VH-VL binders against o60147. Designs and how they scored, part 115

Target 1, 175 residues: o60147
Amino acid sequence: MLEKNKYLYIFRHIQTNQVLLSQGNVLKKTALFQLPYPLQKPVAPNGMRPAKLRKDHWVPLLKVEFPNESMFQSVFMQLLNYRKYRSVQPLTSDLLKLPIPVRRRKIMRQEVPNTIADLADILNKEKFPENSVRLQLSDKSDSEYADWPPSVQIDSEEIKLSRGFREKTTVDEAR

## First folded at step 6 (VH-VL)

Design i29 (framework fv_lerdelimumab)
Fold by ESMFold2-Fast, scan of step 6:
Structure i29 (fold): chain C 175 residues (1-175), chain A 120 residues (1-120), chain B 109 residues (1-109)
Amino acid sequence: as target 1 above (175 residues)
Amino acid sequence: EVQLVESGGGVVQPGRSLRLSCAASGFTFSSYGMHWVRQAPGKGLEWVAVISYSGSNKYYADSVKGRFTISRDNSKNTLYLQMDSLRAEDTAVYYCAREPYDESGFYDYWGQGTLVTVSS
Amino acid sequence: SSELTQDPAVSVALGQTVRITCQGDSLRSYYASWYQQKPGQAPVLVIYGENNRPSGIPDRFSGSSSGNTASLTITGAQAEDEADYYCNSRDSSGNHLVVFGGGTKLTVL
């Protein structure tokens, strides 16, 4: 009767391109602890891990709808595991030659392509029914970071950034 | 399948030392933070220590700080807890537990536990 | 000794709804997670984060949070739900510190 937690909401930082995952359509302060670069004190907006969650600095990247909560939980946990795996990989020689601030910016900017590629990899490894997983993106061109399996249906409607992840309701239509 | 298997528990006298091991399998051990959590007979759960995926960061509960040392060997997929200067109040079942992502503060998998009894 | 407070015992009739609560300052900043523990067994994660169930956990288990309080709700309680339930959270100071509630013994009548 009661069915919940079958949506994954993915946000990106407007300045750094860092990614946060959420089970709800609004970010909680604890989401900052997903970032692998902890900071002991406040830092400028281009820092690796912000000292404080400013909800106005995070915008929708994509929304994923799963057919059931079990699939959602499995994919979400695998996606978090992929992010952890990336955090322990050695830096390339090209990155090591860069000054630390430039290196950090390049690493952060790759989180969007990396997250999309990781999601697609997980969904390609799983054998889900055709058209059972629905993706809705804020920018459909971001889907080009990966090759998607037959289980994925990409929604023709983009997420309108002015609404965040909120669906258009009677209240929104009333303006 | 993810598995965590503790060993090294037993009966030990106050003031002595004991080393616990936790053998991990079924996942990339080097990518996960690991915790030790204990439970005294008939009592609740108490957090003991954490070690980051790389081994560079370690934190301890105040009750064990300076006496216990957490460590890991990523090449052997093994977590350790070195317990020195043991006290009667350290008597408990000791669980190793996996943190699913950095600083999540919860555990998705637990071992079966190993009993440590500190008794004269 | 923990900084999270739980009632030590609660009862529910078979098929009815029960709510187990956890209260502490850390819950203003961090999500609570919930574990079920049966006699002689290791704890099993039943809810994490804002209301997420691991694979294999029945849909009758749900979580909620407001202010300094977190709740575990079991709708349509079954005999096999009789167990000790523990909440846990990060310390409000952060930095890998973890706290547990004292545990609640659920009896299914």
Scores: ipSAE 0.000, ipTM 0.482, lowest interface PAE 13.0, mean pLDDT 81

Design i3 (framework fv_lerdelimumab)
Fold by ESMFold2-Fast, scan of step 6:
Structure i3 (fold): chain C 175 residues (1-175), chain A 120 residues (1-120), chain B 109 residues (1-109)
Amino acid sequence: as target 1 above (175 residues)
Amino acid sequence: EVQLVESGGGVVQPGRSLRLSCAASGFTFESYGMHWVRQAPGKGLEWVAVISYSGSNKYYADSVKGRFTISRDNSKNTLYLQMDSLRAEDTAVYYCAREPYDSSGFYDYWGQGTLVTVSS
Amino acid sequence: SSELTQDPAVSVALGQTVRITCQGDSLRSYYASWYQQKPGQAPVLVIYGENNRPSGIPDRFSGSSSGNTASLTITGAQAEDEADYYCNSRDSSGNHLVVFGGGTKLTVL
C-alpha cells in the first residue's frame, strides 16, 4: 500500500527550450535519450553512450503533484506516448522550406508549449477529482498554453530558479 | 527520384581495411541523417552507424566501435564507412539508409547494398 | 545484437489475415517501424511510427502497438507479400540508437 512516486518534474533547456521528463527532482543521464541527438557529444570517443548531462543547463519548467502513484504512472505514461507520437509525425512543408538551423530551433522552441498542452489534454481526458492535481510552475504565464480542468490547482508560488547556477545545481532547485 | 548507390565492397583478408561509399541523388543530401545497416548471409538486419545531417554527431554499434568510422561529404552528396581491423563476423551486405526526419530511427529509402566478404 | 524479439516464421493462407509481432522494452518508449525484404533485394519500409504507410504501400498493411509489443497486420494476404519482415525501433539503453528484430519469414500458402 506504500506509494513511491507521485511527483512529475519537467525541465527545460535554458538555450533551446527542449524538454525532459523526470520521475524525481534529480535528472539522470538516461533522460537524454528522450532527445533526438544528445545536445552534447558522447563521453567516450566513437561511443554509443549517453552524452554528459550538464545539470546547470536545465531548469525546472513545472512540478506536478498527484494524489497517488497510480495517477502519476497513468499521466507519465501518456505524456511519454504523446512525445513518441510527436517524434514520428511528418514535418510540415512550411518547416521543410526553412534552413535546417532555423527549422531545428523552431521545433525545439515549441517543446515547452507542446508539453504543457499535452499535459493539460491528458488531465482533461482523465477526469480526476476536483483539486486533486497540483501544478507549480517556474513561470506562471506558461499555464496560458492550455486550458486546465477542475482537477488541477495551480500553485500561486512559482518554482525558484537558481539565480546564477553557481550556488546550486538546477536539480537542487526542483523542490 | 531518391537514389542511394553503395560501392566499395569486395573480398578482404582479416585485419585489413576497406572503405565503402554511398552516392546519394534526388534529394537535398545535406538535410538528412544517414545510417549504415548490415546483413550477414542468411541473417537479419543489424544497425552499424549513424551520422547527423551536419556530420557533427556520430554513433556506432558496440560491435564496430573503434574499428569503423562513418563520415560524409555534403558537397559530393556522399556517405562513407571506413572499416578497419576487419573480422570474419563483419562479412555482410552493407546498406546505406536515409532517416527521413532527425532522430526518427527509421529509414524511408535504402540502397541496393554492397557485399563485403572477410575471408581467411 | 537486437533487443527486439520476433517469431522466426509464420504462415498465412491466400486472402486471409496474418499478424506479425515484435516485442521489447524499447517499444514502451518508441514506436516500431516495419520493413519487407524479398530475397536478393533491399528492405522496403511498409509501416512507420506505429501505423503510417509510405506512398505506394497497399492499405492491407497496418500497424498497432501496446506496452512492449508492436504488431504488423496484413489483411487479405497476397502471394507477393511472401517475404521476411523486420521491425525496428530506437534504443533507449544507449548501446545502439537503432535496434532491429530478428525477422519473421512469412509464407503465403
Scores: ipSAE 0.012, ipTM 0.562, lowest interface PAE 8.8, mean pLDDT 80

Design i30 (framework fv_lerdelimumab)
Fold by ESMFold2-Fast, scan of step 6:
Structure i30 (fold): chain C 175 residues (1-175), chain A 120 residues (1-120), chain B 109 residues (1-109)
Amino acid sequence: as target 1 above (175 residues)
Amino acid sequence: EVQLVESGGGVVQPGRSLRLSCAASGFTFSSYGMHWVRQAPGKGLEWVAVISYSGSNKYYADSVKGRFTISRDNSKNTLYLQMDSLRAEDTAVYYCAREPYDYSGFYDYWGQGTLVTVSS
Amino acid sequence: SSELTQDPAVSVALGQTVRITCQGDSLRSYYASWYQQKPGQAPVLVIYGENNRPSGIPDRFSGSSSGNTASLTITGAQAEDEADYYCNSRDSSGNHLVVFGGGTKLTVL
């Protein structure tokens, strides 16, 4: 029997700290459309904005296991909505005073703490059963960006650093 | 350990301005969203404004939009509320409150409050 | 004052159980949090995210919710529990919009 997806995979960019959400353990090129900054233009010497998807530049941030696909879909859609709301809000005058490249770098560096805080907020509001949502992080200290509800169980084992989520039991991964 | 101390309240005439400050200590101020909540004498709590941890996002209650401005200085661990065009209805104790994470909508720590009285 | 409705007053006998209720449409989407306020003092968070207690809050305080209603239950009420209790929640229409209930004055007999 084919089991429906109940996992949310979150990646971060190794240089910029930008975050991408994925329904699968590998990033698809279409995930780049989650980013507020265009990737098709040449980047400054500092590499602030990648020109295209380079999978070797994205590493696992965290993996969330939900009890079922319905809960996964709800949380995934809400995370995308939180990102959209943030992109629409006015910037402070202090940020607007910064040159565009400096402003973008500062905003991008905040995506990891913002995403973790957003995830915790959604999980606090969704009224899931106790210990029903399993969280596994690449850096366990990142869990300190938020207070987690009783529904969340944080895995004691960290995700080993790799060029993506590589599950040993995935047959197609051998090809 | 966590402390929030408001200041800047007082008696002021309608139409005037006041700036409230909230001095934070005992935690990494720059990591937390901050709110202003007020309470008129003998009345309930009313949300006024919020600012995200970075200062990038600000929201206001309809009753204060266009008159109040929330801001923060993370280098000084201080939250501000600039109150312009004050009305008698703005008379209240003003509390600063810490949001334990962005978008949580509840407050784990509150200051002692500062009284603002708008009267002629 | 708020979009959340609370009864203005409730009483309980010492050692008995009391339930304080909060009702509003935002509670269909968001959990309620509860604050205790004694005269001349700042509010103190007693319950957040439906049924979580901050450090230092006695286990006699608990929360629950169903539909558009949230409740704060105090089991075995003590004299020091006499206070005003406020619920709050986020507005269902947007981020960072917050609404408070009108408050319930609890009298411990």
Scores: ipSAE 0.000, ipTM 0.460, lowest interface PAE 16.2, mean pLDDT 79

Design i31 (framework fv_lerdelimumab)
Fold by ESMFold2-Fast, scan of step 6:
Structure i31 (fold): chain C 175 residues (1-175), chain A 120 residues (1-120), chain B 109 residues (1-109)
Amino acid sequence: as target 1 above (175 residues)
Amino acid sequence: EVQLVESGGGVVQPGRSLRLSCAASGFTFSSYGMHWVRQAPGKGLEWVAVISYSGSNKYYADSVKGRFTISRDNSKNTLYLQMDSLRAEDTAVYYCAREPYDTSGFYDYWGQGTLVTVSS
Amino acid sequence: SSELTQDPAVSVALGQTVRITCQGDSLRSYYASWYQQKPGQAPVLVIYGENNRPSGIPDRFSGSSSGNTASLTITGAQAEDEADYYCNSRDSSGNHLVVFGGGTKLTVL
């Protein structure tokens, strides 16, 4: 029997603010399927390989710990569905008035607030036990993009961007 | 009323070149990404190329990369496909299609298509 | 090769319900859109963004998706629904390209 996953790792792009969701603490190239706007022109010399994933361009945004794998899968799939739904909605009249490069930058920058709002909406609709879902953010002010239900506990310790989602080394702990 | 009208198709010999045009009307052409999609006789739909609203970004299917060039002239509301080094396998009806939003990946309007026959 | 898989043919009796399916990994990240194509005509968008209908498309057409699978449902099929149906989705993993399913020929008996 395999151990169940109960963590959701959320990354943001340092230049575009686009968001990627991951079941593991390290991004895989397949995560690029989630992007509505390509980060760069594809470089596939033989036309067979995915675009290059620059892991150094993605930093932690949020880590979510669920009480079990079933709840993790439910929220993860709903979050992906919310993102798909947003990608096909008509643009607001305010956005349509902007030149397209400015419009695209504004839309991409909204992915962080949108992802956080979507996560909170999903958690508010679910009937999870009090304090059963733990959030750890890289910047706690990002939690202000949404109202959280009683099921959510926000960790007092922020994620260190320089460490990503990896554990501290013995050397880092000594400092 | 949105309209897309393709032209430039015809019969050509292998190794020759052909340029297709797609004349757009009824919408702000410069605000939309545009695609070329083809369909060989009796076969399914195959994506060929895309060009961003500004013309700055272009992507191609592996089967046409290095041989086809997509371009646009926003002042003339026209999309182009330059087809070089044509092969029998390029025989198809070529459609131009509009992407309604940058992130959509689907086409709300299609042209009537123009037939390209590469005889061999 | 196509990354989206459709059955090549399906039949339905007049007035009955038929479901056409599309399967592929890109559907985990993007909704499928569906096109109807009749002989000698350009494709027509019938469903986009999971279950949205363009103006002029009858309400008997609906869409759904779950995991890596998307479905087009025609409730109360009519003779004019006889056509080829194609699904498509975005593929951003290598090229920012679009992938189509192989198409399903619907015959109305």
Scores: ipSAE 0.006, ipTM 0.559, lowest interface PAE 10.2, mean pLDDT 81

Design i32 (framework fv_lerdelimumab)
Fold by ESMFold2-Fast, scan of step 6:
Structure i32 (fold): chain C 175 residues (1-175), chain A 120 residues (1-120), chain B 109 residues (1-109)
Amino acid sequence: as target 1 above (175 residues)
Amino acid sequence: EVQLVESGGGVVQPGRSLRLSCAASGFTFSSYGMHWVRQAPGKGLEWVAVISYSGSNKYYADSVKGRFTISRDNSKNTLYLQMDSLRAEDTAVYYCAREPYDHSGFYDYWGQGTLVTVSS
Amino acid sequence: SSELTQDPAVSVALGQTVRITCQGDSLRSYYASWYQQKPGQAPVLVIYGENNRPSGIPDRFSGSSSGNTASLTITGAQAEDEADYYCNSRDSSGNHLVVFGGGTKLTVL
């Protein structure tokens, strides 16, 4: 029996559309390391309120089930590297023409399409067994951001969201 | 090519402060999370603190919380550790170390280390 | 104290195989990485992500894991391999992000 991590939980911020990756169905404060932009408004004059994890501001985007921890680890590591690569690229001239708040908002809005495209790219590059990777989305139309390989099976059932959500996401498909 | 060089260590009395620096070269410093790891004389490695590549997120070991502050200046390719209220138990060689990606939990490059001795 | 357990010392004859073991709860969830440290020097990464070698690390070094245990194997030990070896892994439980083993001193006879 597999006792090691084999699920990747992907969360979306309700206001900014920023994305967080998690090995567990509940976000930990350490996940905030993934974000280039602070979630809290700055306090005067040069202070920033410390970044706080507000779990009620993050909703499930996508749940990925791998057949084993080795495949999970490989994909998770590559996905983190893709995000890091994007965050340090030079800004295009079109983005540089925008006021800073508008620029940041535009960049953050692209994180959902980018994360989904990155995931599909990694899964197309890896040679996983047919139907071995299962995706469950909160909005199935988000799957249209990418072309998926034969190794991927998209669940017909969407992830249900509830207002005031404090419940843990289901850990396995059979429960 | 990749180099990390620590400085600022020395002998200080308990209760005093020191600021350590780590000068990075040979890579795009602003792309990498950085850690401080220490080693007491004749003892093992102990994680101290981490700062994200942007500087927006910082975390500390329980033993140094409220006394140490990690920071970075990406324009100068330099990592810092401000150590306040030093104790004898803080005596150690302090290494700066690079993580190859956020939250990787391992380090691909280490500096030479700088010795901090806290004694009366 | 370290949350990962290593034996403090191990010996191997020149040219023989030695296995250094690391045990802890975090290894159930995360792969171990291994560092070699020689006297007066900084640690050097020899294995990461279970069994990957950085450039310049000889192929006699390999890693493996099973359950809560990770191992570093040196096949055909050389005199230059005499050093302290540390394992580490992620530990996001509580306030720590990284945990190290206590270290194993390898003596090559």
Scores: ipSAE 0.000, ipTM 0.485, lowest interface PAE 14.2, mean pLDDT 79

Design i33 (framework fv_lerdelimumab)
Fold by ESMFold2-Fast, scan of step 6:
Structure i33 (fold): chain C 175 residues (1-175), chain A 120 residues (1-120), chain B 109 residues (1-109)
Amino acid sequence: as target 1 above (175 residues)
Amino acid sequence: EVQLVESGGGVVQPGRSLRLSCAASGFTFSSYGMHWVRQAPGKGLEWVAVISYSGSNKYYADSVKGRFTISRDNSKNTLYLQMDSLRAEDTAVYYCAREPYDRSGFYDYWGQGTLVTVSS
Amino acid sequence: SSELTQDPAVSVALGQTVRITCQGDSLRSYYASWYQQKPGQAPVLVIYGENNRPSGIPDRFSGSSSGNTASLTITGAQAEDEADYYCNSRDSSGNHLVVFGGGTKLTVL
């Protein structure tokens, strides 16, 4: 593996709301390992879930800047553990009553709120300095899914997006 | 980097018990679901059991339900398979294998295997 | 018993292309993954999730699927590719259950 840095990008699928974590602003096929049902084939042409990594189908949900690589690694690993914990919990009776495609859509829809809540919970358990973690969202209303500790500063500027998972720049806009 | 090392195999009489171990290193063991897969001499691969990363959820192949018990000790980075009421058809090389994510249905790393021979 | 069917053997000339197939009802719902096993060794993952290669697996290995059939293709087979190849998939009866194909012995001539 290559050196890690202090940034965490979280991506959302534009149709299913499934979430992927990335250590950079570009998603790789290996990120699909994070999905709980990645081997399920879609029934319809546009699918109930993505069967392959289409980079243009994923948009940044949020970007987190940590003070150092050690804090980034700790939080990133804890987020993966929270995700695994959620995926192995027994399904509720209400979910089991739903047809499989409807059940999966409902579960996938919850990934955005769940990931944001998990991130906030992890950051609340850490004793980080005030305003040491910078959070930048694509949609600031998503911050309302959690209570944030004093260590978190939410950027007033939202993430600007372009096709291919890059933040837009003046150069990109001119081209 | 990632290593899985099975042990505990040997020759055992029908109806008796044997416990297999799988020592994991080079990764955060407590973050991964683990499986046991076996291969009878000259035969193909057969899935045996899975345990979730925490140890809370366990599932078994129909051929071993009620006889085998999968468990793990995350503090020792070790996976176990307790095999009770052994039968001749349980004779196989037993592999431990790591699932890269929950319900993936495939394994990114395998151990070298340990041979269990059930002889009459 | 295995719910996935593979031909027991296939041969390919050095440098030629070979396709190994796996068939079963579970493949209508889930993608196949493929393992290479050499004599006396543990299986090695070569393709997962239809057509993804783990780090270190050569580009000559690729996967595809349609309906109830999955295929592993080796383009430009090398002597070192001689091995048994197994497909596997999730069991349609449960999220955590797994089924394997019977295996295909590839001989490189």
Scores: ipSAE 0.000, ipTM 0.490, lowest interface PAE 13.4, mean pLDDT 79

Design i34 (framework fv_lerdelimumab)
Fold by ESMFold2-Fast, scan of step 6:
Parts: sequence; structure tokens; C-alpha cells
Structure i34 (fold): chain C 175 residues (1-175), chain A 120 residues (1-120), chain B 109 residues (1-109)
Amino acid sequence: as target 1 above (175 residues)
Amino acid sequence: EVQLVESGGGVVQPGRSLRLSCAASGFTFSSYGMHWVRQAPGKGLEWVAVISYSGSNKYYADSVKGRFTISRDNSKNTLYLQMDSLRAEDTAVYYCAREPYDSAGFYDYWGQGTLVTVSS
Amino acid sequence: SSELTQDPAVSVALGQTVRITCQGDSLRSYYASWYQQKPGQAPVLVIYGENNRPSGIPDRFSGSSSGNTASLTITGAQAEDEADYYCNSRDSSGNHLVVFGGGTKLTVL
């Protein structure tokens, strides 16, 4: 049987560059809770309609393999907390000079480099065993957004965007 | 310390409305997703609704969809549950609960609960 | 019925070990978390993410899982452990985002 919660799947939005974190290789609608800006227009004066997940708008950014669930849980939780922390920090004076739509676009485009930098920061802080964390990217140049600790192995093979994380697997494939 | 305090419960007739509040303190309320969970007298826990940290995303249990509305006011550190078209089956203690991170699927803190009794 | 199944009652002698189980398809994909509830009180998280203890929870509480089953173990049960215990897990079936077990009443003899 496949070990549960051993992999972290990271997706990026093809238009906005926003990032979603997932415990599975297919995004669930609840992942949209991570986004500060809704993908749908507000519907009701007394609230907003839940965002609709368009899976074709999200592509693989990277896949992280951990040796056990405990390490996965620690890193996943910290990564979500880093994202929340970034969302509540005061904006720089340079960003405040920009019109709101331009400002939001610029902030969203930084989510990919920020997420990669945050992941590396967490892994540098946590002293995991050498070569215990395996990283597979859709574009290996994205690894250059950060300096990685000795605990990280970067896979030479890139994720095929046409295939995504969605591929037919057998029980034997996960051994 | 983290505290969640529910209020607004009471006795109400079937078909009527009631609004519950949950006052949060001891943490940055605007950074956390919040849930409502209920417990009928002598029965188990049942999930009711969730709202994301920003208020942009909301989901409901099938049993309350179309009748209940979850909302929040981050400036007042308060979570709400508007309950319309109440039924006898909605009789329960209603708890507000905090999820420690997005899509965690569990709650690190619960309020003390507020009792809602729907009777004719 | 709930999507997670628990036995309604279990008993243990003071100082002995007891295991409470939770079973359901959600547990194949997500780990269970466990709550303790005493009469007239709100639930308290005792185990999350299979076997993690929140601050203040005694080390006699532990969790484990295999396949579609999760277990809460209390090693050396104390009188104050007498309570109802609920498991829960993530779910995305229909509009259910979280599912709970029916609860197990633990009596410490």
C-alpha cells in the first residue's frame, strides 16, 4: 500500500502565478482556501460564493518527497504558516505607490519564488538527514530561487507539464 | 491564551431564525479558518460549516445547505452562523472551532458551546 | 450513520492499557485526530496527524494507523481519562469536509 502524506504537491496558476499546496497529486476544491484573492466574482451582498476549482488552470510546480509523515506534516504546516505571515505583513512603500490592480498582480507573481525560498528556509532550519528529501521540479531553473541544505536531493528528471502529477499508477509503482 | 466564546443560543420555534456569534481572543483571528460543529443531546459531533481566513470561501454540510450562512468580521474578531428555516433536527449544542492551518481537517481549539433548542 | 465507525463503549481497569479504534475509507488517505469530551464540556484535542500530542496532553496517549483503521491507545489509564472519545478525519465527499466517528464512551473501573 502507498504511504499516506509522504509527498507534498505544489501547483502554480498558469495566469496569475499563484501557488497552491496539496497533500495529493490532484487538487481538491478546499485548496482554494489558501488564496487571499477569490477567483470568482462576489455573488451575494451577505457573502461570497465559494470559488470554483478549474483544474486546467493549475500546473505542477514541484513535488517534494519526505522519508516519513512526521517530516511532511512539520514542513507542510510551516509552509502554510509562512504564507499566512506574508499575507498580513505591511506592504513596502514601493508597492503602496502602485494602483491596487497592478499591486495585486505583482504580489501574486512573486508567489512562486517566495514559496520556493520559504521551502528552502524551512528545510535549512530543520536539520533533516543528508539526502533524505527529494525534490522534483517542472522547471529545474526554479531551484535557483534558493540555497538548498545537504538534506535535499534535486531530481535530474523534470515533471512533464503535459502529464502533470496525474498519471495512471499501479500499487507496485509506489514501492 | 486562545479563547472562543459562543453566544446567541436559545429556544426557537420551527421555521424561525436564530443567529449565533463566536468571539475570538488570544490569537490573530484573521489568519485562521473557522468551523461550526454541533452536537445533538446525547449524540455525537457533526460538522456544520467552514469559512476561510479571509471570508472568501465557505462550505456547508448537506443537512444545512441553503438554510445556514456562515460569516465573519475580522475587525471584530467574531464568527457568525445565521440559521434560517430551523427544524427540530437542528437542536444541538453549537461549537465554534479553529483549524490550525488551511485544510487541516482537525481543530486545535473549541469554544464552550451554545445550546439551540428547536421545539413547538 | 457517520462515515467513521467506533465501538460505542469500552472499559479499562485503573493503570491498565486500553485501545479505542476508528474505521473508515477516509483513513486510507488521511490520518485521524482524536478528541476527549467530558460531560458538560467542549471537546479537547488529544492526538492529531496520527501520533502528535498537543502541549499539555500526557504521554500515556498515543495514536497509530494501518489501512482504513486508526487507534487511540491510553497506556496506564487514570481515573480522569474517563470520557467520550471521538475520532475525526478530512473528507471531500459531497459537501462533507470533515467527518467524525460516533464516539466511544470509556469507563475506568
Scores: ipSAE 0.000, ipTM 0.498, lowest interface PAE 13.7, mean pLDDT 80

Design i35 (framework fv_lerdelimumab)
Fold by ESMFold2-Fast, scan of step 6:
Structure i35 (fold): chain C 175 residues (1-175), chain A 120 residues (1-120), chain B 109 residues (1-109)
Amino acid sequence: as target 1 above (175 residues)
Amino acid sequence: EVQLVESGGGVVQPGRSLRLSCAASGFTFSSYGMHWVRQAPGKGLEWVAVISYSGSNKYYADSVKGRFTISRDNSKNTLYLQMDSLRAEDTAVYYCAREPYDSTGFYDYWGQGTLVTVSS
Amino acid sequence: SSELTQDPAVSVALGQTVRITCQGDSLRSYYASWYQQKPGQAPVLVIYGENNRPSGIPDRFSGSSSGNTASLTITGAQAEDEADYYCNSRDSSGNHLVVFGGGTKLTVL
């Protein structure tokens, strides 16, 4: 079993670029409450289904390792608040000029750079020890969305999308 | 000061409908996920439904799925629970509760509750 | 299915320490939160996460967790602590997203 609240697992939607935060290496149904746009359409005119998690549509974006649960909890909660704050802000005039479907796609696409920037902002405001926070990305170029504080160490090894947040096994070695 | 005030409860016959409201004040309502939790007379707490801060995502307990609809009006700072096809087992005090962060699963503020009695 | 189990009742002498427990598989992955409920009143959050108290909750309340078990400890119980206590946690199994324990009635002797 994973240690509670030491790791932050960040996923992105393979098509929309929407981001979900998780305290475990597997997404839970409640993660969908982070999304302002439903992923599933209503099934019937006389009834609505809640959005369902399609785990195969979400891939690793970033894994953050904290030295202790207190630091993880603080950063995780702040990051969730940043995401909520962004979603309730008035839309810019440029976005309001776009048709609704185009506007939603553009907003969704910004979630990856916004999440990276928010994480860096939180870590820059906190005074964590040097090299105490470890980041591992699926695409290291995503780290360029922000300037990182001395507390952050970025792993040279990228997360393999086909593996998710799992360690290598004999099956993975055959790939 | 954060306040949640429920209303709309009452006595209703089986098969009828009721709409509960929860008026929120003292915080930015549109930034928080909201839940309905109920408590049958002399029994424990039972989770009923949740709605995300934007209103885009909703989940229900199996016991109410297909009969209850959770909704919100962020312009009025109000949470709703539309209760259709009511059954005797739905008799309970209904609380609205605020979830401070998505996926935490705890409630930092609760309303006083509104009693729904389903009887023939 | 994912359930949280609490003993229905517990007693403590005034000024003594009492421990209320909550057990379930969801607690292996998520921390429990604890609520105090007095007759005719709404629940009040007393502990969330490992050991976090909301503003206004006395420091005699503390939380801990290990494996599939979470505990609420009241050190130096007072008369006003007499109440029902509920734990809750997230549930990713079955069709419930949030699960509550059955509640524990605390009597202060």
Scores: ipSAE 0.005, ipTM 0.494, lowest interface PAE 12.5, mean pLDDT 79

